# VH-VL binders against Lon protease homolog 4, chloroplastic/mitochondrial (LON4), part 21

Target 1, 223 residues: Lon protease homolog 4, chloroplastic/mitochondrial (LON4), of Arabidopsis thaliana (Mouse-ear cress) (q9m9l7r79to301)
Amino acid sequence: VIALPLPHKPLIPGFYMPIYVKDPKVLAALQESRRQQAPYAGAFLLKDDASSDSSSSSETENILEKLKGKELINRIHEVGTLAQISSIQGEQVILIGHRQLRITEMVSESEDPLTVKVDHLKDKPYDKDDDVIKATYFQVMSTLRDVLKTTSLWRDHVRTYTQACSLHIWHCLRHIGEFNYPKLADFGAGISGANKHQNQGVLEELDVHKRLELTLELVKKEV
Key: E = the ipSAE of ESMFold2; O = the ipSAE of OpenDDE; V2 = 0.75 times the mean of E and O plus 0.25 times the DockQ between their complexes.

## First folded at step 6 (VH-VL; framework fv_mosunetuzumab)

Design v14 (from a4 with heavy chain S55D G56S G57Y)
Fold by ESMFold2-Fast, scan of step 6:
Structure v14 (fold): chain C 223 residues (1-223), chain A 121 residues (1-121), chain B 112 residues (1-112)
Amino acid sequence: as target 1 above (223 residues)
Amino acid sequence: EVQLVQSGAEVKKPGASVKVSCKASGYTFTDYYIHWVRQAPGQGLEWIGWIDPYDSYTKYNEKFKGRATLTADTSTSTAYLELSSLRSEDTAVYYCAREYDYGSGDYFDYWGQGTLVTVSS
Amino acid sequence: DIVMTQSPDSLAVSLGERATINCKSSQSVLYSSNNKNYLAWYQQKPGQPPKLLIYWASTRESGVPDRFSGSGSGTDFTLTISSLQAEDVAVYYCQQYYSYPTFGQGTKVEIK
């Protein structure tokens, strides 16, 4: 799959993210993927580089202009997200996160854009009826309900997840009440005030109970 | 009620390909992974791979990689297993099976009735 | 791959008597972080697909009679049928899902 670098935060499954791409070769490759009935790319968070200033943070297109091939693959996290290419309108590409990916090898080292071979990551299976994980799930749900009712900033961020959450708080609360454990963990992390490293840690955590615990820590800070 | 209904028995010659179907009903097709498992006559069960109908992502047992292709058609709620370059050792009953619950692990609550594939010259 | 080995290959038990089937994995299927064993048991009758009996080593599937029980941890697991009924004549398979699914060779349970 085409590797798209993200500068500010990882793409969490279930969320949509607009990115900007000007490179005609990259846009053409994304449009071709969309035509092939498998409209997917990989979205990978840019690693902090010891030689980079914080002011070096930039948009996807700015990263693509500066980093190619092996240099780019060395600068992105190996765990990212399978991103559905929902729309391409001019320079704007809308991505929807589907599942976690791990880069296994570089396929097209001499070609632009960077193409990588990936292994899809599946959550470590869990026992839904286990009392401990169930208790953690309900703590996350309870904390999310409280935070969503008390802060407008959370409601604004939730708009990037689903149409139901964009329309009204009650629809959002009913919608998330139906979430399975992994989906709730991802949702809570994605709307939290977590920094990019904390969100990357959630994305990398395949143990669902541990991911719920990480999410609980993040959402509790909003209370 | 949940049902997985498979296509009928096939007889193939060595080197041919076979495509087995598995039609799901009684649940939301895209909410559950579909696995394929085979059983040679009088032998045990052997896992082939799985497909997530939601996004058509597939995972294969290395033994079958390159010969097996898993696909799914969400408009008809049907999963397919295609096995190419058939050998006599591929003679088996092929089952589709639903993963118990999304994220709960690769164990199976509902199975298709099985499709006997016989490979003989 | 994780190799699953069952014992015995076949077992003849009188009606109402206890049947015990053992399953051994080549490596532990216990996940230390959640303390769960990634092991399931299936029943297969002639001409039928397998039917799920037990998952997470000891959790009984809904609708499965309470005479069926699973026990064990790590690499050694047991399926017990406390009082064999006529309808329990079948081949029983253990399966791990700690890694990619692998099955035991099966244990045939017959009436003595």
Scores: ipSAE 0.045, ipTM 0.646, lowest interface PAE 8.2, mean pLDDT 84

Design v4 (from a4 with heavy chain Y54F)
Fold by ESMFold2-Fast, scan of step 6:
Structure v4 (fold): chain C 223 residues (1-223), chain A 121 residues (1-121), chain B 112 residues (1-112)
Amino acid sequence: as target 1 above (223 residues)
Amino acid sequence: EVQLVQSGAEVKKPGASVKVSCKASGYTFTDYYIHWVRQAPGQGLEWIGWIDPFSGGTKYNEKFKGRATLTADTSTSTAYLELSSLRSEDTAVYYCAREYDYGSGDYFDYWGQGTLVTVSS
Amino acid sequence: DIVMTQSPDSLAVSLGERATINCKSSQSVLYSSNNKNYLAWYQQKPGQPPKLLIYWASTRESGVPDRFSGSGSGTDFTLTISSLQAEDVAVYYCQQYYSYPTFGQGTKVEIK
């Protein structure tokens, strides 16, 4: 798959993310992928540089434009997200996150755009009827309900989620009540005020109970 | 209600390829991973791989990597196993099976009826 | 890969008597973080696909008669049929899902 670097945060499954692709070769490759009924790319968080004193988005975007091929693969996290290419309008590409991926190797002749071979990741099986994981799930749900009622997150962050959460808080609360364990963990992490490394940790955690625990820590910080 | 219906028996010569289909009904096809398992006559069960019908993502048993190809067609709710470079040792009943409760376990609640593939000269 | 070994290869049991099938894994299938055993049992009758009986080593699948029970932990597991019925004549397989799925070689249960 084409490897798309993300400068500011990882793409969490279930979320939309607009990106701006200025490289004509990358943009053309994404358009061709959509035509071939394989409208998927890999989205991978960019690693911090040696100096992280500056938090400028402009500086990060300038660095991103300079990275090609093997230099780029060394600067991205190996675990990322299978991203559906929902639309392309000029330089703007809308991605929808679906599943976790791990880069296994670079395709040897993929100098530009960077193309990688990936391993499709799957959550470690869990017993959904176990009382311990159930208890953690309900704690995450309870905390999310409190956060969504007491903050503006339902207006600001939930609008980027692919399910209907943008019209009224009660519709959003009803909808999340039907989430399975992995989906709730991903949703909570994605709307939290977590930094990019904390969200990358959630993305990398294939043990669903541990992922729910990580999400619980992140959403409790909002209260 | 839930059913997995497989294509009919095949007889192939060594070196040929075979493509087995598995048509799902009675549930949302994209919500459940489909696994493939084979059973040689009078012998035990051997796992081949899985496909996620939603993403098209796959995972293969190393023994079958490079020879087996798993695909899915969401418009017809059908999963496919294609096995190439057939040898007599590939003679087996091939099963598709639905993963229990989408991601909660790599164990199987519903199975297809099986497709006998015979490789003979 | 994890190798699953069943014993005996076959057994003959009288109607109404207890049948016991053993399954051993080459490494532990107990996951310490959730204290669960990643083990399932299947029943297969001639000309039919396998049917799920037990998962998580001891949880009985819906619709499976209560005479079937699973026990054990780590590397040693047992499937017990407390009172064998005529319809229970079949081959029984254990399966681990701690790693990529692997199955035991099967135990054939016959009536004496």
Scores: ipSAE 0.659, ipTM 0.835, lowest interface PAE 1.7, mean pLDDT 86

Design v8 (from a4 with heavy chain S55D G56S)
Fold by ESMFold2-Fast, scan of step 6:
Structure v8 (fold): chain C 223 residues (1-223), chain A 121 residues (1-121), chain B 112 residues (1-112)
Amino acid sequence: as target 1 above (223 residues)
Amino acid sequence: EVQLVQSGAEVKKPGASVKVSCKASGYTFTDYYIHWVRQAPGQGLEWIGWIDPYDSGTKYNEKFKGRATLTADTSTSTAYLELSSLRSEDTAVYYCAREYDYGSGDYFDYWGQGTLVTVSS
Amino acid sequence: DIVMTQSPDSLAVSLGERATINCKSSQSVLYSSNNKNYLAWYQQKPGQPPKLLIYWASTRESGVPDRFSGSGSGTDFTLTISSLQAEDVAVYYCQQYYSYPTFGQGTKVEIK
């Protein structure tokens, strides 16, 4: 799959993300991919520069425009997200996150855009009837309901989630009440005010109970 | 209620390919992974791979990578296994099987009836 | 790859007597974080697909008779049929799902 670098945050499964692709070769490749019946790319968070802690958007955009092939693969996280290419309008590309991916190898150092082979990841199996994971799930659910009722998160962040949410908070609460364990963990992390490193940690955690615990930590900070 | 119904027996020559179907009914097709497992005559069970019908995600046993292709058609609730470059060693009953719950474990609550694939010259 | 080894290869038991089947994994299938054993047992009768009996080493599948029970932890597991019935004649397979699924070679249970 085409490897798309993300500068600001990882793509969490279930969320929409607009990105801006200035490289005409990458745009052309994405347009061609979208013509196929299942248009997918990989979305990978960019690693921080070890020599500088600058976070300017202008600097990041200049770096992304210049990174190619082996230079790019060394600057992105190994774990990313299978991204459906929903629309392309000029330089704006809308991605929808589906599942976690792990880069296994680069197809070619001379290839532009960067193409990688990936493993489709699956959560480590869990016993859904186990009392311990159930307790954590209900804690996450209860905390999310409290946060959504007492803050404006449902207006600001839930709009980017692929399931329909109304202006009325009760419609969003109804939807999350039906979420399974992985989906609740991903939703909670994605709407939280977590930084990119915290969200990348959530994305990389295949143990669902541990991921729920990470999400609980993130959403508790909203109160 | 829950049923996985597979296509009929196939006889193929070495070097040919075969495509086995598995039609699901009685549940929401996209809520469960489908795995493929084969059993050579008088032998044990061998896992081939899984497909998630929700997003067409796949995982293959390394032994079958490059020869097996798993696909799913959500409009007909049907999963497919295509195996290419057939050899006599590929003679086996091929099963599709539903994973117990979405994400809860690679163990299987419902199985198709099996499709015998015979490779002979 | 995790290798699953069953013993014995075949077993003849009189009706109403106890049948015991052993399964050994080449490495532990116990996950320390949740303290669960990633092991299942199946029954297969001639001309039929396998049928799930037990998962998580000791949890009996709905509709499976009480005479079937699973035990063990780590690398050594046992399937017990407390009082063999005529309909229990079959081949039994253990399966690990700690990693990619692998099965034991099977144990054939016959009436003596």
Scores: ipSAE 0.636, ipTM 0.832, lowest interface PAE 1.9, mean pLDDT 86

Design w1 (from a4 with light chain S33D)
Fold by ESMFold2-Fast, scan of step 6:
Structure w1 (fold): chain C 223 residues (1-223), chain A 121 residues (1-121), chain B 112 residues (1-112)
Amino acid sequence: as target 1 above (223 residues)
Amino acid sequence: EVQLVQSGAEVKKPGASVKVSCKASGYTFTDYYIHWVRQAPGQGLEWIGWIDPYSGGTKYNEKFKGRATLTADTSTSTAYLELSSLRSEDTAVYYCAREYDYGSGDYFDYWGQGTLVTVSS
Amino acid sequence: DIVMTQSPDSLAVSLGERATINCKSSQSVLYSDNNKNYLAWYQQKPGQPPKLLIYWASTRESGVPDRFSGSGSGTDFTLTISSLQAEDVAVYYCQQYYSYPTFGQGTKVEIK
């Protein structure tokens, strides 16, 4: 898959993210991927520059145009997200997150755009009927419902989620009641306003109970 | 109501490829991983790999990596196993199986009826 | 690779008597963080696909008779049929899912 670096935050499964692709070679490759009816790429968070304590988004985006091949692969996190290429309008590309993946190796001959081989990741199995994980799930659900009812920030973030949560808050609250454990953890983290390091940690956590606990920490700080 | 229906028996020569289908019905196809497991005559069960029909993502048993290809067609709710470079040792009944509830375990609640693949000279 | 070994290879039991099948894993399938054993049991009759009986080492699948029970932890597991019925004649397989799935070689249960 084509490896797309993300400067600000990882792509959480279930969310959409607009990106701007200024490199015409990368843009052409994404358009060709869509024509071949394989409209997927890998989206990977860019690692922090060791020489920069804080980089602006414009500064980081300019640097991305210069990173190619092995230099780029060394600057991105190993774990990322399989991204569906939903639309391309000029330089704007809309990505929809599907599942976690891990880079296994670079395709040596292709340095522009960077293509990588990936392992598709799967959550560690869990007993859905176990009382401990069930209790954590209901704590996340309860806290999330309360925060969604009382804060406009989280309501605004819900608009980036792809499945029926953009209609009304009541429809969203009903809809999340149907979420399985991994989906609730991802949804809560994605709307929480967590920093990129925290969201990357959620994305990397394949133990569903631990992921729910990470999400609970993120949603509790909003109350 | 949940059913997995597989394609019919195949006879192949060594070095050929075979493609087995598994048509799902009675549930939302994209909500469950599909695994492939084979069983040589009179022998035990051997896991081949899984496919996520939603993403198209796959995982293979290292023994089959490079020879097995798992795909899924969401428009027909059908999963496929293609096995290349067939050897006589590949003679087996091949099963597709649905993973128990999304994310809750790599154990299997519904199985296809099996497809016998015979590899002989 | 986690290797699953069952014993005995075959077992002959009279109707109404107890059948016990053992399964050993080459490494622990107990996940310490959730204290769960990643172990399932299947029944397979001739010409049929396997049927799920037990998961999480001891949880009985819906519709499976009470006479079937699973026990054990770590590396040593047991499937027990408390009172063998004629319809229970089959090959039984244990399966771990702690890593990628592997199965035991099977135990054939026959009527004495």
Scores: ipSAE 0.643, ipTM 0.831, lowest interface PAE 1.8, mean pLDDT 86

Design x1 (from a4 with light chain T59K; also named n1; at its last look DockQ between E and O 0.02; V2 from the best seeds 0.00; counts 0 for: pae O 9.5 > 2, placed apart)
Fold by ESMFold2-Fast, scan of step 6:
Structure x1 (fold): chain C 223 residues (1-223), chain A 121 residues (1-121), chain B 112 residues (1-112)
Amino acid sequence: as target 1 above (223 residues)
Amino acid sequence: EVQLVQSGAEVKKPGASVKVSCKASGYTFTDYYIHWVRQAPGQGLEWIGWIDPYSGGTKYNEKFKGRATLTADTSTSTAYLELSSLRSEDTAVYYCAREYDYGSGDYFDYWGQGTLVTVSS
Amino acid sequence: DIVMTQSPDSLAVSLGERATINCKSSQSVLYSSNNKNYLAWYQQKPGQPPKLLIYWASKRESGVPDRFSGSGSGTDFTLTISSLQAEDVAVYYCQQYYSYPTFGQGTKVEIK
């Protein structure tokens, strides 16, 4: 799959993310992929380096245009997200996150855009009837309901997840009440004010109970 | 009522390919992974791989990589296994099976009735 | 690959008597973080697909009679049928799901 670097935050499963693709070759490759019945790319967060310490959004975006092939693969996290290409309008590409991916190898050292082979990752199985994970799930749900009712997060962040959450807070609260354990963990992390390292940690955590615990920590900071 | 209904028996020559279907009903097709497992006559069970009908993501047993292709059609709630370069050793009953509840375990609550694939010259 | 080995390959038990089937994994299927054993048991009758009996080593699937029980931890597991009925004649398989799924070779249970 095409490897798309993300400068500011990882793509969390279930979320929409607009990206701006200025390289005509990358944009053309994404348009070609979209012609297929299930067009997908991999979305991978950029690793921190010394130059990112004081870089602005503009400086980070300029770096993306210069990173290619072997240099790019060394600068992205190994775990990313399978991203469905929902729409392309000019330079703007809308991605929808599906599931976690792990890069296994580069297809070609000189390829532009960078293409990689990936393993599709799956959550480690869990016993949903176990009282401990169930208790954590209900704590996350309760904290999220409080956060969504008492803050403006539902207006600013939750709009990037689903149409149901963009209409009214009550529709959003009803919708999340139907979430399974992994989906709730991902949703809570994605709408939280977490930094990119915290969200990358959530994305990398295939143990659902541990992921719920990470999400609980993130959403508690919002109350 | 949850059901997985598979296509009928197939007889193929060595080197051919076969495509087996598994039609799901009684639940939301995209909420559950579908696995494929085969059983040679008088032998045990062997896992082939899984597909996530929601994303189209797949994982294969290394033994079947390059020969097995798993696909799913959400409009018809149907999963497919295509196995190429058939050998006599591929003669088996092929099962589709639903993974227990939203990826909670690679163990299987509902199975298709099985499709006998016979590879003979 | 985690290799699953069952014993015995077959056993003959009189109606109403206890049947015991053993399953050994080549490495532990106990996950320390949740203290769960990633082990299931299936029943297969001729011409039928396997039917789930036990999951998480000891949890009985809905609709499965209470004469079926699973026990064990780590690498050694047992399926017990406390009072064999005529309808229990079948091949029984253990399966691990700690890694990608692998099955035991099966144990055939017959009536004497």
Scores: ipSAE 0.632, ipTM 0.818, lowest interface PAE 1.7, mean pLDDT 86
Fold by ESMFold2, look of step 11:
Structure x1 (fold): chain C 223 residues (1-223), chain A 121 residues (1-121), chain B 112 residues (1-112)
Amino acid sequence: as target 1 above (223 residues)
Amino acid sequence: EVQLVQSGAEVKKPGASVKVSCKASGYTFTDYYIHWVRQAPGQGLEWIGWIDPYSGGTKYNEKFKGRATLTADTSTSTAYLELSSLRSEDTAVYYCAREYDYGSGDYFDYWGQGTLVTVSS
Amino acid sequence: DIVMTQSPDSLAVSLGERATINCKSSQSVLYSSNNKNYLAWYQQKPGQPPKLLIYWASKRESGVPDRFSGSGSGTDFTLTISSLQAEDVAVYYCQQYYSYPTFGQGTKVEIK
């Protein structure tokens, strides 16, 4: 897959994310991928910069134009998200998050745009009927419903979810009730306004119970 | 009712390829992983890999990596296993199986009827 | 790869008697975070696909007779048929799902 760096937050499964791609080579490769009925890329959060060559480098939308090849692969997190390329309008590309990926190696024949081999990650099996994880699930559910009823900030964040529930609060509350355990964890983290490190932690956690616990902590901060 | 219906038996020569189909019905195809498992005559069960019909993502047993290809066609609710560079030891019954629940267990509650692939000179 | 080893390879048991099948894994399939054993048992009759009997080491699948029970933890597991019936003649497999699925080599159960 083409590796796309994300400067501010990871792409959480189920969410839309606009990015801006200024490098013509990368944009052309994304357009070609979309035409060939393989409209996917890998989206990976950019690591914090240290004392590298690009010491003045900021976490901006033009990262793709500056960093290439081996330099870029070393500056992105190993775990990211399979991103569906939903639309391309000029320099704006709309991504939809699907599932976690892990980078295994750089494709040696192409340094620009960065292309990597990935493993598709799968959540660790869990017993959905176990009383402990079930209790955590309902705690997250209950807390989310309270937050969505009481604060407009998180209601606005819901607009970036692919199964939009912005029509009316009653529809949103019913829709969330149908979520399975990992979907609820991802939804809660994605709308919570958590910082990029917290969201990357949720993305990387394949133990569904632990992921629900991480999300519960993020959602509880509002209540 | 959940059903997995596989394609018919195949006879192949060494070096050829085979493609086995598995048509799913009675559930939402994209909500469940499909696994492939084979069983040589008189032998035990051997896991080949899984496919996520939602994303097209796959994982393979290292033994089959490079020879096995798993695909899915969501418009027909059909999963496929293609195995290349066949040898006589690939003679087996090939099963597709549905994961018990999406993400909640890699054990299988529904199996296809099996497809015998015979590799013979 | 987690290697699953069953014993015995075959056994003959008189009708109505107890049959015991052992399964050992090369590493623990107990996940300490949820305290669950990632182990399943299957029954397979000739010409049929496997049928799920037991999952999470000891949970009986719906419709499976009470005479089937699973026990054990970590690396050592047992399937017990408390009173063997004629229809229980089959090959039995254990399977771990702590990582990618692997199966035991099978245990053939016959009537003595």
Scores: ipSAE 0.539, ipTM 0.790, lowest interface PAE 2.6, mean pLDDT 85
Fold by OpenDDE, look of step 11:
Formats: structure tokens, C-alpha cells, sequence
Structure x1 (fold): chain C 223 residues (1-223), chain A 121 residues (1-121), chain B 112 residues (1-112)
């Protein structure tokens, strides 16, 4: 897959993410993927802290344009997200997160868009009937409900970036309790204001209970 | 047509409670938040809180926490504001208002006609 | 809480002339993620509830005349009546909904 670097936030499964791709070669490659009925890329968070906190969006974009090939692969996290290319309009690309990926090897040459081989990651098995995981699940759910009830800002945020809430925020809020454990964990992390490293930690955690615990901590800070 | 019809004017003594009703019609009652806002005579607008008629969830202005109680009856499409321990400063016109869209923003497209609550000795 | 401050408190304008009301928030009500300003304007006539005029700082509510317009971003906003009509005599309020709703103190618009 084409590896797309994300400067500010990892792509959480179930979320939308608009990105701007200025490199014509990358855009062309993404378009080609769509034509081949393989509208997927890998989205990977940049490891660098400095570019996300202190630089303008324009500066970050400039940096990204300069990173190619081996240089880029060394600057991104190994674990990312399978991203469906939802649309391409000019330089704007809309991504939809599906599931976690791990880079196994680099395939492309230095002058081409970074292409990597990936393994699809699965969650570790868990007992859904376990009382401990259930308790954590309900704590996350309860906290999320509180956060979403706080202000219209949070509700609007969820509507904007979450697939589950794309149609109607009312439907999303009504059915949040129907989310399975992994989905709830991802949802909470995705709507949180956590920094990119914390969110990356959630993305990398394949133990569902631990992921819920991480999400709980992130969401608590939003209340 | 969307309408919010409130109960009539109330005169209360200090320390008493008042319950104002707001009957909604012309739309699905459970699909929209109901907010309450009051306005003292010659003064501005003050937000009291909101209720989600579907879940019964509420949020209050900290100023009114413990004194204001918002409820909703889905069977009658009616929202209620109860304010206890009334003071002279609570004299105001109380409005119910519908949030423009469920979760889209706390601005209000429809308002009740208002209920004057007078607190006097 | 976000404090909303309007200016002026009262305004007298001749018929057909422009009326301008300013509203300032104590903090930005611009949401960076969607680039929207969480700001509304209301008109209130005596004995009536407020009427929504503008939302998202510049969007007119259905049925609101074109002479009403909202502008601004961040912390500074303006309601403009391009040509004041007799029926426009009212008190106007700005309201933020970035956080818990708060209103400006109101601006009374009268005919000169």
C-alpha cells in the first residue's frame, strides 16, 4: 500500500480524516489505486514532535513534501491504519480508517511514493463476558456520554469526524451503547483531545481491555 | 408548524417553588433538546439548562444547580422547569426554546411565548 | 463562562440607514476543526421571545430579510442592518454556543 504520513493525529478506525497531498506523484498513485478498485492506503503517524506543536499547517506540509522513501519510512510509526480513500478533490484526500496495520517492508524506490508491505493486525482474543472488561466498558461509555452532553462543540466534533455519527448525531448518541468493546475504545480515543502520541498508543494496543483502559483515561480528561 | 406553548403567569412567595410547562407540537418531541432561558425585567437573557427529552438527560447552569429541575413527559410532549427556593431575584420571564437541531449547536430556532414568574412578599 | 459584550447599548438610526451592532466574546468561539464560529444573533421585540436571525455567525435563518447580515470571526462579530426599517425596532442579542450558552447584554435599536 501507499504509505501516507500523518503529521498531527493517527487515523483511528471508524473516523474520517481529510488530508492534503501536494505531491503530484502521490496523488496520481492514489488515483490509480482507486481506478484499480483498491482504494486503500496506509496512514501512519509521524514520529516527530516538533512539527506538530510549533509549526503552522503550511510548514508541516512542506516538511512532509520533502520526506521520501527511506527517509519517510524512518519517520513514521510502524503501526498505522488501513485507510480507505473516500474521495480525492484536488489536493484534498478524504480517508476512512478501517483497521490497524504494521509495516513489514519497504517496496518502493526512493523517488516513488512510499509503498510498503503490511500486515493486517487483529485484536487479541478476549472474553466479552468477563466482569472486569464489562465494567471498564461501561465506565468508558458513561464517561463518553457525559462528554458528549457537555457542549454542542463536542457533539459537533463527533458528527464531523466519526462515521458512526455522519448521518445524524442523534442516532450516534442514541446507539453509543451498542458499540462493541473495540469500537467503543476507538471511538473514545478518536473524539478525545489527546495528543498524537497518546492516540497512537491506543491504536497500537491490541489488547481490547487495555485499549479500553487507555481510552477511559483519555476521555476522563475531557470531562 | 412548530410551536412551544408555555403555561400562564405565576405569582409566588419567597421560598416557594414554581413549575412552568412547555408543550411542544409540530415536530417529534424526542428529536430535539429543550433549553430554558430566563429574562429579568429590563435585563438580558440567562441560560438555565437543557433537557434531552429522549434520554431524560439534563445539563444545568451551575448557578441553578440544586434549585432547577428539568423534566420532560414524552407522552404529552411537554417539558417542565421547576425552580425551588424562589427569591425576588428569580422574578423573570422564563422561556423554553428548541435547539435548532439535535446536537448541532446550542442556538434556538423556536421559543415559547414566555412565562412571567413574579416572586414577591 | 464566555462573556459576551455588545456595543453600543443603544443605537438610534434614521430610517433607511445602516445600523451596526458589535459583539465581542471573552474568548474565541471559532472551532478550529471545522472553522465555524459558534455565534448567533437574535431579535427581540417588546412582549415577545427572542427570534433567531443569524447562526454560525453569518448564516441567515429562514425568513429573515436580506438586510440583516452577520460577520466576524473569533472574538469579534457584527450584526448589520443595511437599511433600517420601522419593524426593525427591537433589542438585539448575540449569543455564543461554543460553550454553555451565554448572551450579550443586548443592544436597543431605535429610529432617530
Amino acid sequence: as target 1 above (223 residues)
Amino acid sequence: EVQLVQSGAEVKKPGASVKVSCKASGYTFTDYYIHWVRQAPGQGLEWIGWIDPYSGGTKYNEKFKGRATLTADTSTSTAYLELSSLRSEDTAVYYCAREYDYGSGDYFDYWGQGTLVTVSS
Amino acid sequence: DIVMTQSPDSLAVSLGERATINCKSSQSVLYSSNNKNYLAWYQQKPGQPPKLLIYWASKRESGVPDRFSGSGSGTDFTLTISSLQAEDVAVYYCQQYYSYPTFGQGTKVEIK
Scores: ipSAE 0.012, ipTM 0.549, lowest interface PAE 9.5, mean pLDDT 87
ESMFold2 (binder alone), look of step 11: mean pLDDT 93; pTM 0.941

